# VH-VL binders against Lactate racemization regulatory protein (larR): the designs that were tried, part 19

Target 1, 221 residues: Lactate racemization regulatory protein (larR), of Lactiplantibacillus plantarum (f9uss8)
Amino acid sequence: MVLTDIEYLLSYLEAHHVPTIKKKRHTYLTYHGLAEHYTYVLKDGIIKNSIILQDGREYNLSYIAKPDVISLLRDEVSRSTDQPFNVRIESEYATFYQVNRVAFWKYVNSTPELQNYVKNYYRKKLSENILRLQRMVMNGKKGAICAFIYSLVDLFGRKVNEGILIDFVVTNDDIAGFCGISSRSSVNRMLKELRTDGVITVKNHKFIIQDVSYLLDQIAN
Below, E stands for the ipSAE of ESMFold2; O stands for the ipSAE of OpenDDE; V2 stands for 0.75 times the mean of E and O plus 0.25 times the DockQ between their complexes.

## First folded at step 9 (VH-VL; framework fv_ebronucimab)

Design w1 (from v3 with heavy chain Y102F; at its last look DockQ between E and O 0.75; V2 from the best seeds 0.00; counts 0 for: pae E 2.9 > 2)
Fold by ESMFold2, look of step 10:
Structure w1 (fold): chain C 221 residues (1-221), chain A 122 residues (1-122), chain B 111 residues (1-111)
Amino acid sequence: as target 1 above (221 residues)
Amino acid sequence: EVQLVESGGGLVQPGRSLRLSCAASGFTFDDYAMNWVRQAPGKGLEWVSGISYNSGSISYADSVQGRFTISRDNGKNSLYLQMNSLRAEDTALYFCAKDSYFEYGQGYFDYWGQGTMVTVSS
Amino acid sequence: QSELTQPRSVSGSPGQSVTISCTGTSSDVGGYNYVHWYQQHPGKAPKLLISDVSKRPSGVPDRFSGSKSGNTASLTISGLQAEDEADYYCSSYTSSSTYYVFGTGTDVTVL
């Protein structure tokens, strides 16, 4: 059977009767006080990965909007003094396969197709983290916002007559958290510049990108 | 100085229509969403309708959906509320409120008008 | 349209502290930091008192403070003064189809 890496993983988990759990919008899947040691795989829904900054603010790392492994990105140590990781549900509901961490790695170690998934997963996540670092370190605030908005095209983009619709409601707090910006007023000012320059507009609470090349010109390599 | 001046209120019979206006000055009108908020005599605040900076987002409270129409004319710095099929329960003081953001919902109402009274009575 | 739950009234003597609760759900107060408070004196328009849970606009006395825990936001008036006698409303962004929700309002009486 020739499946994509993730299709194979999902089929494997179904065949092994791995249980699922369901979580509501704006609840958290993971926190430091976990008694169980599970690997979670997103089956359905949209989640947001974040960390807690020293001042209590959430710094947002990424959305996951397609099936993928969740728990391999979080801090694996219990009661660590390192940065905490949070996974918040952003869709109305999200469903996860819940598999014991030791059992998950036993599956991987015995199954070449799962080994390939894990290798590609780490390569993908390393590449994504490098791009994320570039966004935060090598751009000013406007460049970071442009990079973030552009990144939403692959996740939520849909062509419409007015441009590219980002078919997901993204709040100014979400933007601030993804871009490492401490204030909503700074985000609002940058969004005003983009609106005034004809780069974005809003319909039904969602952004429409009208000038993609402008966004790309603002992004560092 | 930001100013919001409502007009168009009055006494009308049930089933009739009124058009409220809000004249805005002292800020760049088309940078911000605008809202109508009402308050029945002796009652609390009720959000009625909101409109984004470019009229691209519009929504209504369930109690007025299908009967009221919000609009704006950015060339005249004016916000409007067309109220059709008025009912006794629409009796209220109607406030024009400036949103702090270009889209209603995420912002707060940083400036309010003094309101215009609408009385719907037989 | 949903409403955020506030106590109908609270009272205190001058110099005391009062706290007004504003309870919603994970779709509004619990899920977002877009919780605002408005003060309304009799016969007057509402005035913004606290924005974004805890931020105080210029000109608002520092005896007003806001906080949030879970699905409940709180407004605290410390050192209560006669001019604080008014109605107080919370509001929140919500992921429902209206995008706004107001609280039921609280009448603060200075004894």
Scores: ipSAE 0.634, ipTM 0.845, lowest interface PAE 1.9, mean pLDDT 87
Fold by OpenDDE, look of step 9:
Structure w1 (fold): chain C 221 residues (1-221), chain A 122 residues (1-122), chain B 111 residues (1-111)
Amino acid sequence: as target 1 above (221 residues)
Amino acid sequence: EVQLVESGGGLVQPGRSLRLSCAASGFTFDDYAMNWVRQAPGKGLEWVSGISYNSGSISYADSVQGRFTISRDNGKNSLYLQMNSLRAEDTALYFCAKDSYFEYGQGYFDYWGQGTMVTVSS
Amino acid sequence: QSELTQPRSVSGSPGQSVTISCTGTSSDVGGYNYVHWYQQHPGKAPKLLISDVSKRPSGVPDRFSGSKSGNTASLTISGLQAEDEADYYCSSYTSSSTYYVFGTGTDVTVL
């Protein structure tokens, strides 16, 4: 069996006994900007990437629930701006490989598979963010929320009798951060509307999508 | 005007059961989660239980888990708390509290009842 | 579940400012902006005073303000008045199974 690029990296890290760190839920992976000596690779768990704006607000970028070199995006953002980049642990625990930055890039530069991984990583992130911007700008706040909820299907979606269960608790505050909505009450109101219209329901604090078509109709594609 | 009226409290011996009721009016009942909060005499507030708008989510404090059961009848605009195996430490004023959201946990309690007193004593 | 930590009592003279702290963890106060404050007069039900760290409901005087830094939220009462004498409780969303957690409560006395 041929390993994927990320699997190759993981196998390499494991073979070289690269140290891991384990973090608890709602703790943060500390970033030291240019002083950071490590590249972090998510081994297991769920994390949320975000940027702290100059006014102190938090802008949420994405959930990551599979192995990923999470610090690549962080490094790029930090290079272009002085805004802090946060990684919050969302699962009970998350485990990271802590790789020396210099060593990491030596590995990448000497391995075609990892070069491809990094290349594709940036392409993927760019594409995702372009799409996100399009949906946020073109569909209004409610459309943005619909787009966001729909995007959770690939990450956490499970078919159930009532529809598609998003098997992950997402706070309305986080939704606000993902959608660039300044008022949580606004998020609450829009979610209530979706509920009232039979688009979503909530069970055990998790969303169940009952009308996927409605969500898609609210997304300008 | 929003009103929450608790009833069902009283004096009971340990091990017995009581059923509390809360009658709600002045708002769309099935749009909001509901909660029970209690306060022992001379003590602070303690969240007891919450139930979402459609009863799809239910939670209890560890102190009452397995003994208390929260329920609601949206047709009657009523919230209930079945309390079994009562203990002395359950002695408290029990408040019905309206949640600000249809799912409990992330909201706040914007309206409170006056409470009903439950006294568990030998 | 552990309660949020508040000072047992705070006192001030009329016209002064007093601050009540509410200290939690990264799983509650520090993790979310779901900190709320309630005022309770003797023999009365609690009343919502501040929601979502700093939002005042209608009818609440602007001399009441809320803030948060790290794992500590704060309620400030400026221009303390006799009617402000009451118990004050903070609350927060928590990622634990209880979902709501209250502070230990603070008795505010106006001297």
Scores: ipSAE 0.850, ipTM 0.925, lowest interface PAE 0.5, mean pLDDT 93
ESMFold2, look of step 9: ipSAE 0.469; ipTM 0.778
ESMFold2 (binder alone), look of step 9: mean pLDDT 92; pTM 0.934
ESMFold2 (binder alone), look of step 10: mean pLDDT 92; pTM 0.934
OpenDDE, look of step 10: ipSAE 0.821; ipTM 0.915
ESMFold2, look of step 12: ipSAE 0.467; ipTM 0.771
ESMFold2 (binder alone), look of step 12: mean pLDDT 92; pTM 0.934
OpenDDE, look of step 12: ipSAE 0.845; ipTM 0.924

Design w2 (from v3 with heavy chain Q106M; at its last look DockQ between E and O 0.02; V2 from the best seeds 0.00; counts 0 for: pae O 8.5 > 2, placed apart)
Fold by ESMFold2, look of step 9:
Structure w2 (fold): chain C 221 residues (1-221), chain A 122 residues (1-122), chain B 111 residues (1-111)
Amino acid sequence: as target 1 above (221 residues)
Amino acid sequence: EVQLVESGGGLVQPGRSLRLSCAASGFTFDDYAMNWVRQAPGKGLEWVSGISYNSGSISYADSVQGRFTISRDNGKNSLYLQMNSLRAEDTALYFCAKDSYYEYGMGYFDYWGQGTMVTVSS
Amino acid sequence: QSELTQPRSVSGSPGQSVTISCTGTSSDVGGYNYVHWYQQHPGKAPKLLISDVSKRPSGVPDRFSGSKSGNTASLTISGLQAEDEADYYCSSYTSSSTYYVFGTGTDVTVL
């Protein structure tokens, strides 16, 4: 069978004996602003990208829950580059290919299939970020929470008898950080509204979405 | 005024069963998780079990797993702990604790009962 | 078998400051801001003292403060008073199957 571009990248890294590293839950792979000589590719696990704001709050950018390159936001020529965000492990463990940055771009520049992966990576990430910005800017705080919960369907959603299970534990602090909400009590109140309106319920510390249409209606556009 | 009143404690022999109850009043019971916490004589606090607002999440301390069953009846504003196969090490004062959150773990215990004593002795 | 480590006892004279540590891991104290402190006087039920690392509930004196660095949370009692003689427990959210863990407890003695 023909490999998808991510499957091709993973096979390529294995064929070149690129070493892996394994990190435990809530440890950090990289920190925002830290000079780093490696490009990391997620092999297994779930990570969260974030930055720490000047007032000490954590602003959450995204989850990566399937194999993908952690970041390609810097130029192709530098031997080291400042990391664009913190990368924290959210699964029990996560495993990464650790490839020297110069070597990574040598592989890409000499391999048309990897060049295609990189082009598609930028298009995909740009599109995702435009959609995220639109949903967050065009909504109030409740709409932002609804947009965030809805976005988890693509990452963690599973149909179950009770509705759509978000098969991942997300905390109120994480929700506050993804939605740009400084008050955890505001997140709690808005989640209570969703529970009392029959939109979500909780099982095994995870959300089950019972009314997807309600979430979509709260999202502007 | 928030009140939590435990009952059902007593002296029992090893291997027997007891059922603890906690009657809650003064707050919307089905908005919050509930917990059982115990304290053996002269020892520290031990979390025993928690249950989410809708009974959708339930966990037990390893020391009681398989022997104790937590439940709640939101229609009666009541929390329960069924304790089977009791052992001497289960001897403790058992507290009912209200969670500040709909899910146990992330919140704090803002209200506690006075506790009901369970003594397991031959 | 999870528990947060606290010193067994701490003592101080009236007016001094004492600090109680609560040490866990990156899966609990280090990874989340769901660390809480409880005070328990002899023969009484525990009472919430500090929530969410450093938040003081209404009615708790401002001589009680909380902080966290890495995997260790700390409760500080400034200006120690006789009524502060009690047991103190920390607790934390954890990503384990129990989702919750208590500290071992600290007996504070006012000399």
Scores: ipSAE 0.422, ipTM 0.763, lowest interface PAE 3.3, mean pLDDT 88
Fold by OpenDDE, look of step 9:
Formats: sequence, C-alpha cells, structure tokens
Structure w2 (fold): chain C 221 residues (1-221), chain A 122 residues (1-122), chain B 111 residues (1-111)
Amino acid sequence: as target 1 above (221 residues)
Amino acid sequence: EVQLVESGGGLVQPGRSLRLSCAASGFTFDDYAMNWVRQAPGKGLEWVSGISYNSGSISYADSVQGRFTISRDNGKNSLYLQMNSLRAEDTALYFCAKDSYYEYGMGYFDYWGQGTMVTVSS
Amino acid sequence: QSELTQPRSVSGSPGQSVTISCTGTSSDVGGYNYVHWYQQHPGKAPKLLISDVSKRPSGVPDRFSGSKSGNTASLTISGLQAEDEADYYCSSYTSSSTYYVFGTGTDVTVL
C-alpha cells in the first residue's frame, strides 16, 4: 500500500505520539506569526481560515475539511504581513496535532515524502488563491458570491433530488468575508435574487444549488 | 548517561491493581515520548502503551485498552503505568522505553530500563 | 494485532553469516520503511541494533546489517561471534489499531 503524502505525515505524527488538542465549535486557534512555537495539523473536523485586517474586518480564506497542515499557510501570510491569522472551528469538534515547529521542519527536511507534501501544498494553495482572486476581481459582487457557492460543491456538495445540497451551514457574514463584501444587506439582496431566479434554494439553513449552469455563467473562467 | 529504572512490580491476584513507575535520568525527559513494553516469561516483546512528551497524546495496545492507564510527571522525570483488572496474561517483565524522534522514520526505542516483574497469579 | 513472523531459531558457526527474516504485511513491514531490530541477551533488556531497516546506531558493529524487500525485512549477522548469541526482535510501525508491532523473536545460537 502506497500512502499519500498527507497520510504519510499523519502516520508519522501518530507513530511519534505527537500531542493533539481538541477544540469546540466556534472556538479559535490564533496565530501570531513565525514566532509561534507550534505547527498545527488538522487531524479531524472542519475549520475556517481567516485574516484579521488592520481595520478589524475579517477576510475569510478557506474552509478546510480534511487533514491539512494549516500552519503552512499561516507562515506564508506572516512572512508578508503582520496580520493575525485565525482558525475558527466549524464542526462540533476539531482535533489538531500540535507539533513543535522546529521538530516539524526537521522531519520535513529529512523526509522526501514530507518534502513532496509541502511542495504540493504550496502549489495547491497558490492555485486556489489565484482562482479566488480572479473570481473576486473579475465577476463583481454577485459573481463572487456565485463563485463562492460553487466552490462549496467540492467540499460539502451532495447530490439530492432538488439539485446539489451544500451540506454545511454558511452564514451571510461568512459569505461577506469570503467575497470581500462589506454590506450585509448587499449579500442578502444578491442571495434573494438567486433564490428568486431559481438558482438556489435554502433548506434547513443550507443551500441547494438548482442551476449550476447559472453559477458557472456568472464566473469568468 | 541515560538511565531508566522501573519499579512497582510484584505478585498480585487476578482482578487486582498495580502501579508501575519508571525513573528517568540522563536526558531531557520532557522532550521525549515514553513507552511501556512487556515481555512474558519465555516469550517475545509486546508494546503496551505510549505517551507524548506533554501527555497530549496517549495510546494503548488493544490487549490493555480500558484497563491500563499511562501517565507521566515531567517535574519528577517519571513515567507511570496504572494497571487495573489484572489478568494472568498480564504476567510479564515490564520495560519502560524511551522513544526517539528519528529523522528518517517512525520512532524507535533507543533506551530501555531493566524492567520490573509483574506476576498475576491466584 | 498479529506479530511479525520470525524464525524461531537460527544457528551458525563462528565466522559464518546468518540471516533472520521478519515478515509482515502491507500495513506494517511492507507499507513503511520503519522496521527496527533489537538484540536481547539472556536476563538483559533489549538493545537497539538496527533502525529504519538498515541504519546502525553508534557502537553497533558493521557486521550487522538490515534490508527489506516487499513484506519481509532481514537482519544479517556476518562474521558470527560468540557474543552474538541472543534473541533478536524486529519491530515496525503499523497502521492498524496499534502503533507498534514486534516480531515473534529469533534465538540465535553460535555453535
């Protein structure tokens, strides 16, 4: 059996009895740059990564719903800015490996599999952020929202009779934070329009996408 | 010099409890995970339990899960194994073993104590 | 968790070479390069002999070597000496419920 890079990492952490921490929903892991003592690896759960802007607003980066080294993204952000990096727990619980930062990189530098993981990690994150930037800049506010909703399909999408259920509750505030929209009313309005047009519906506080093609048409590809 | 000294072993009846201790010296104790490994008389080695440097992660063999509790006191450079509901099959020499964080692979046990004997018999 | 399979005993004359096999599955020996070997003399604690399939710790003679192919790891003792008479155990990380698994052990006798 050939392990994926992330599976290798997880097995390594387990074998070395690396400590874990468990956090409850809507609690936070806050990072303070490269001086942080620990590298955190999401073991289980769903989290939201965000940056606190200088004016106090929160810029949402991504949902993470599978094992991932969340600190790598933090480290890159911290290299560029001094802005706080937040991780909000979205699932009932989330469990993290808490690895000594120096030890983590020692492992990476000495293990080809982990090096590959890190390389691929950066490539993936770069690609995702480029795409996100394109969607945000090129499609206007409504297009940005459409793009965001569509992006949830891969993470939380499930086929149902009515369309594609996004099996995850996303608040309008979170949408605003993902799309760079400062006005809550604007988000509400645009979502209402999508509902009225039969593009999406809401059931039990979750989106059901009824017209995927419409969303795609609103996104510059 | 790294030293691990186990204590607390003895003769007990089935169903009773026993607490083992391991005193560590010669290295920075709170930097390393620690393990218990046992060896029944005339038999092979069996991993029993492991604990991370700060007790944040704990694991057990299936054979002892729910009955044994591993713990540590870093202030005392000590490792412990609380053994409850002891069975005849728990009879063994119990070693404390220092875990290594080997750069190329999974950890191994680079230092071992001399062991303490636990005998469970009616 | 089943133990890794080792031959019960291996014997050789001084100066000869002997090999101990350690057979597991794709979940342990075959799945990872995290196989280790321990030497245990009678009445003594185990001692690390080989780590990560083939790496020798300081103080271990070069006549001890390790290798792996498929689901089987091997320890070779060349130039067998009287002091090599001991029990030898392999171990591996495993992806099963237990993190570590040991081999059944091999008694090496020097004739």
Scores: ipSAE 0.014, ipTM 0.544, lowest interface PAE 8.5, mean pLDDT 88
ESMFold2 (binder alone), look of step 9: mean pLDDT 91; pTM 0.918

Design w3 (from v2 with heavy chain Y102F; at its last look DockQ between E and O 0.57; V2 from the best seeds 0.00; counts 0 for: pae E 2.5 > 2)
Fold by ESMFold2, look of step 9:
Structure w3 (fold): chain C 221 residues (1-221), chain A 122 residues (1-122), chain B 111 residues (1-111)
Amino acid sequence: as target 1 above (221 residues)
Amino acid sequence: EVQLVESGGGLVQPGRSLRLSCAASGFTFDDYAMNWVRQAPGKGLEWVSGISYNSGSISYADSVQGRFTISRDNGKNSLYLQMNSLRAEDTALYFCAKDEYFEYGQGYFDYWGQGTMVTVSS
Amino acid sequence: QSELTQPRSVSGSPGQSVTISCTGTSSDVGGYNYVHWYQQHPGKAPKLLISDVSKRPSGVPDRFSGSKSGNTASLTISGLQAEDEADYYCSSYTSSSTYYVFGTGTDVTVL
């Protein structure tokens, strides 16, 4: 079978007997600014990347909901080993391969298929971060919220009779943190507009998107 | 002015039923989740049940699950609690509480009613 | 049924500061910033004092402040006044079937 580059990485880690660890919901795998000697690869579960600002506010960067490397911002020769962001478990459990950072890069440097994974990983992450920056800079608050909700379709979307179910509980604090909004009342007001315009509804604490084109129309491009 | 007026409390025997009502005014009722919170005499606050703006989310505290039913009529700006199979432990002052958010849990109670007293004794 | 732990009572003289703790777990106080404080005078309904850890609603005096560290939230009343004599409850979101959990309550006495 032809393996995708992530499937190749996972198979490689299994063949090399890389140990796994398991973490519970709302515990942290890593913390922004603290030293870390391991590279982690998500095997199963959902995590959220964030940073905690000096004033205590949480700024959310992304979800990872499929197998992927948590971060490759440090390599084997980096002078700093500090983590670029906090990683919190959002699923009931998440499982990670735990491999020494230097050893991981030795695997990569000796294995062309892993080099291809890393090249594609950086390209993917750069593209995602550029789009996220556009959402934050080029939209008003409502456009940022619409862009964020739209982005959840690929991660958690599932077609149901009522529309597209976002099959994950996303709190208004999470929305505020992803959209750079300090006021929960501002988030709530804009979600109210989406509800009254028939764009979203709520069932069992989860959003159902009823009008995707409205979301797209609110996003600057 | 936001007002929440509870009614329907009273003295009942164990195993009987009561239906509480809460009449809301001074805000757009169908924009917000609504909650019931109770307080036993001399004791603290206990969340009983919540219902989202559209009744699409409904939950109950474990102590009342299967016996109580929350509902709302957005056309009448009214919240209800049907209380069946009442027990002595259900004796409390029952408050109607407005949520600041359209679903319960992620918000807070910005307005409260004065409460209606339910006494369950044999 | 889980409850958030608060001291049974605290007291202070007019002008002093008192602090009320509210201790939970990583599943509630520690896991979310949905921590709120309510004031309840005798015979009255509760009233919102602090939302979202530290936000004061309009009409609540500056002497009320909130904070959180780890699994413990705190309400501080600076410059205690006679009208502050009341019961105080914290609450938190939880992802269990209850969705809200209240603290045990704290009776504040102004000496």
Scores: ipSAE 0.549, ipTM 0.802, lowest interface PAE 2.5, mean pLDDT 88
Fold by OpenDDE, look of step 9:
Parts: sequence; C-alpha cells; structure tokens
Structure w3 (fold): chain C 221 residues (1-221), chain A 122 residues (1-122), chain B 111 residues (1-111)
Amino acid sequence: as target 1 above (221 residues)
Amino acid sequence: EVQLVESGGGLVQPGRSLRLSCAASGFTFDDYAMNWVRQAPGKGLEWVSGISYNSGSISYADSVQGRFTISRDNGKNSLYLQMNSLRAEDTALYFCAKDEYFEYGQGYFDYWGQGTMVTVSS
Amino acid sequence: QSELTQPRSVSGSPGQSVTISCTGTSSDVGGYNYVHWYQQHPGKAPKLLISDVSKRPSGVPDRFSGSKSGNTASLTISGLQAEDEADYYCSSYTSSSTYYVFGTGTDVTVL
C-alpha cells in the first residue's frame, strides 16, 4: 500500500519518536510568530485556526479534523503580518507532534513526497481562501453563513432522516468569526430566519440541514 | 412587551408531584429556548432545567435529574415543569426564563417571570 | 463545584465604586467568555445586568461594567446609588455536568 504524503510524514515522525503534546478542549496552541522553534503536526483531534486582529477580534480560518501540518499556514501569515495565529482545540482532546522547525524543513527538503505535500498544502489553502472570500463578499452576511454551514458538510456531515446532520457543535461566536460578522446576535438572527424557512433545524446543539438547495442558491459559485 | 407568568405552585407533601406552567407573551415563543431557575427562601439562584425552541435539546441539573421533566407547547406559548418525587430541598420560588442561545450553548436569561412558590413540607 | 464563588457582601457609600468577584474554574468562567450578571431586588425577579462578560443590555446604565481575568469575572458598579442595593449573581456556561451554573450571590449595601 502506497502511503499518502501526510501518511509518509506521520510514519517518519513515529519512527523517529518525535514528542507529542496533548491538549484539552478549548485550550490553545499559541504561536509566537517566526520565533517559534517548533512545527506542529496534528496527529488526532479537531482544531480551529484563527488570527487575532490588532483590535483583539478573532478571525476564524478553518476547522481541521485530520492529520495536517497546522503551522505551515501560520508561518506564511506571520511573514506578512505580526498578527498572532491561534489554534483552538475543539475535540475533547487533540494530539500534536512537536517537531523542531529546522529538522522538519530539512526532512521536507530531502523528501520529494513531502515537498509535494507542502506544495499542495499551499495550493489547497489558497484555493479555499479565495473561494471563501468570494462567497463572503458576493453573498452578503446571510449568504456567508449559508456558505459556511454548507462547508461543514464535508467536514462533519452525516446523512440522517431529517437531512444532513453536522455532527459538530458550532457556536454563534465561531460562525461570526468565520463570516466576518460583528456579533453572535446578528448570527443568531439569521440562523432563526433559516430555521423559520425550514432550511435548518437544531438538535442537541448541532445543525441539521433540511434544504441543501436553499444553501446552494445563496452561494455564488 | 415580553411577559412570563408562572403558575402551579403550592404546598405539597414530600414524595408528591406538582406541575408548573409558564405562559409567555410578547415575543415569538417558538424561536427561543426556555429555562427554569429556582430560588430557595433566603438563598441564591439555581438553574433547574432548559429546553430548546423545538424541544430538540433538553438539560437538567443533577439535583433534579430523573425527577423533573421539562416540556413546552409552542402552540400555547407555554412552558411546563413536571416535578415528581418532590423533596423538602425542592422548596423554592420557581422562575421561568427566556434564553436566546441555549440551542447553541452559552445562553443567558434576558427575561424572567415573577416566579411561583413551591413548598414541600410534611 | 456546583456554584461560582462570590463574596457574601460588599458595601459602599453613594458615589463610590464597588467590585464583585465571581470565581470559577477552567470549565466555566475560565473556559469561556459566557459569564453573565443578574441584579435582584428584594421580592423581585432577577434582571439581566451584563451578558458575555462585559456587554450591557439596553437600559442598563454604563456605570455597570464587567470584566474577566483567568477564572475570575468581575462586576464593577461605579457611582454607587441607593437603588443599586440588591443581590447580584454571576452565571456561566459550563462544560461540566451542569449546563448553567450560578454564583453564590453578593449582597450589595449602600451605606
């Protein structure tokens, strides 16, 4: 069986007994910009990447629910801005490999598979963010929320009788941070509208999408 | 104007049952979660139970779990609390409270009723 | 803990500033920015005073303010007035077995 690029990396990390750190839900991996000595690789769990703006607001970038080199995007952002990059643990626990940054890149530079991984990583992230920007700008706030909810399908979606369950608790604050909305109250108002219109329902703090077509119609693709 | 009016309180012996009601008006009832909060005489506030807008999510305090049942009738703009196996420590003023964020967690109570008094005594 | 810890009582003269602390754990006050404050006058229902650590609902005077540091939230009443004499309760969302938790309550007296 041929390993994927990320699997290749993980196998290497395991073989070399790279230290891991385990973090609890809603704790943070705080990055210290380019001064950070470690590259972090998510081994298990769910995390949320975000940027802290100068005024203290938090801009949410993405959920990550599979093994990934989570600090690569951080490094790029930190090169452009001095904004702190945060990783919040969303699952009960998350485990990370803590790799020496120099050692990490030495390995990447000597391994074609990992070079390809890094290349594709940046391409993927760029594409995702371009699409996100498009949806956010072109569809208004409600459209942005619809786009966001729809985006959760690939990450956490499960088919149920009532529709598509997003099997992950997302707060209004988090939605606000993802969609560039100023307050959770504004998000809540729009969510109520979606509920009233039969687009979504909420059960056990989780969204169930009842009308996927509606969400798609609100998204300019 | 938002109004919440509790009823059903009274004097009851230990082990008996009582059903509280809360009549809501002045807002779209089926858009909001509702909660029960109680306050023993001369004591602080204690959260009892919460129910989401569509009854899809329900939660209880440990102190009442298995004995109390929260429910709602959105057609009647009413919240209920069925209290079984009542104990002396259940003696309290029971408030119904409106909750905007229960469904997503992290709620607070922006409107309260005046409460209905429940006294459990032999 | 089943309750958040508040001082039993605080007092001040009219015009003074008083602060009420609300101490919890990393599972409630320290874990989230969902600390709320309620004011309760004798024989009355509680009233929402502060939500989400520091947000004032409409109608609440700006002399009421909230903050949080670590596992401790604080309510500050500046320019204390006679009508501020009441019981004050903090509350928080919690990830523990209890969905919501209240503070033990603080009696504010205006001297």
Scores: ipSAE 0.701, ipTM 0.865, lowest interface PAE 0.8, mean pLDDT 92
ESMFold2 (binder alone), look of step 9: mean pLDDT 92; pTM 0.932

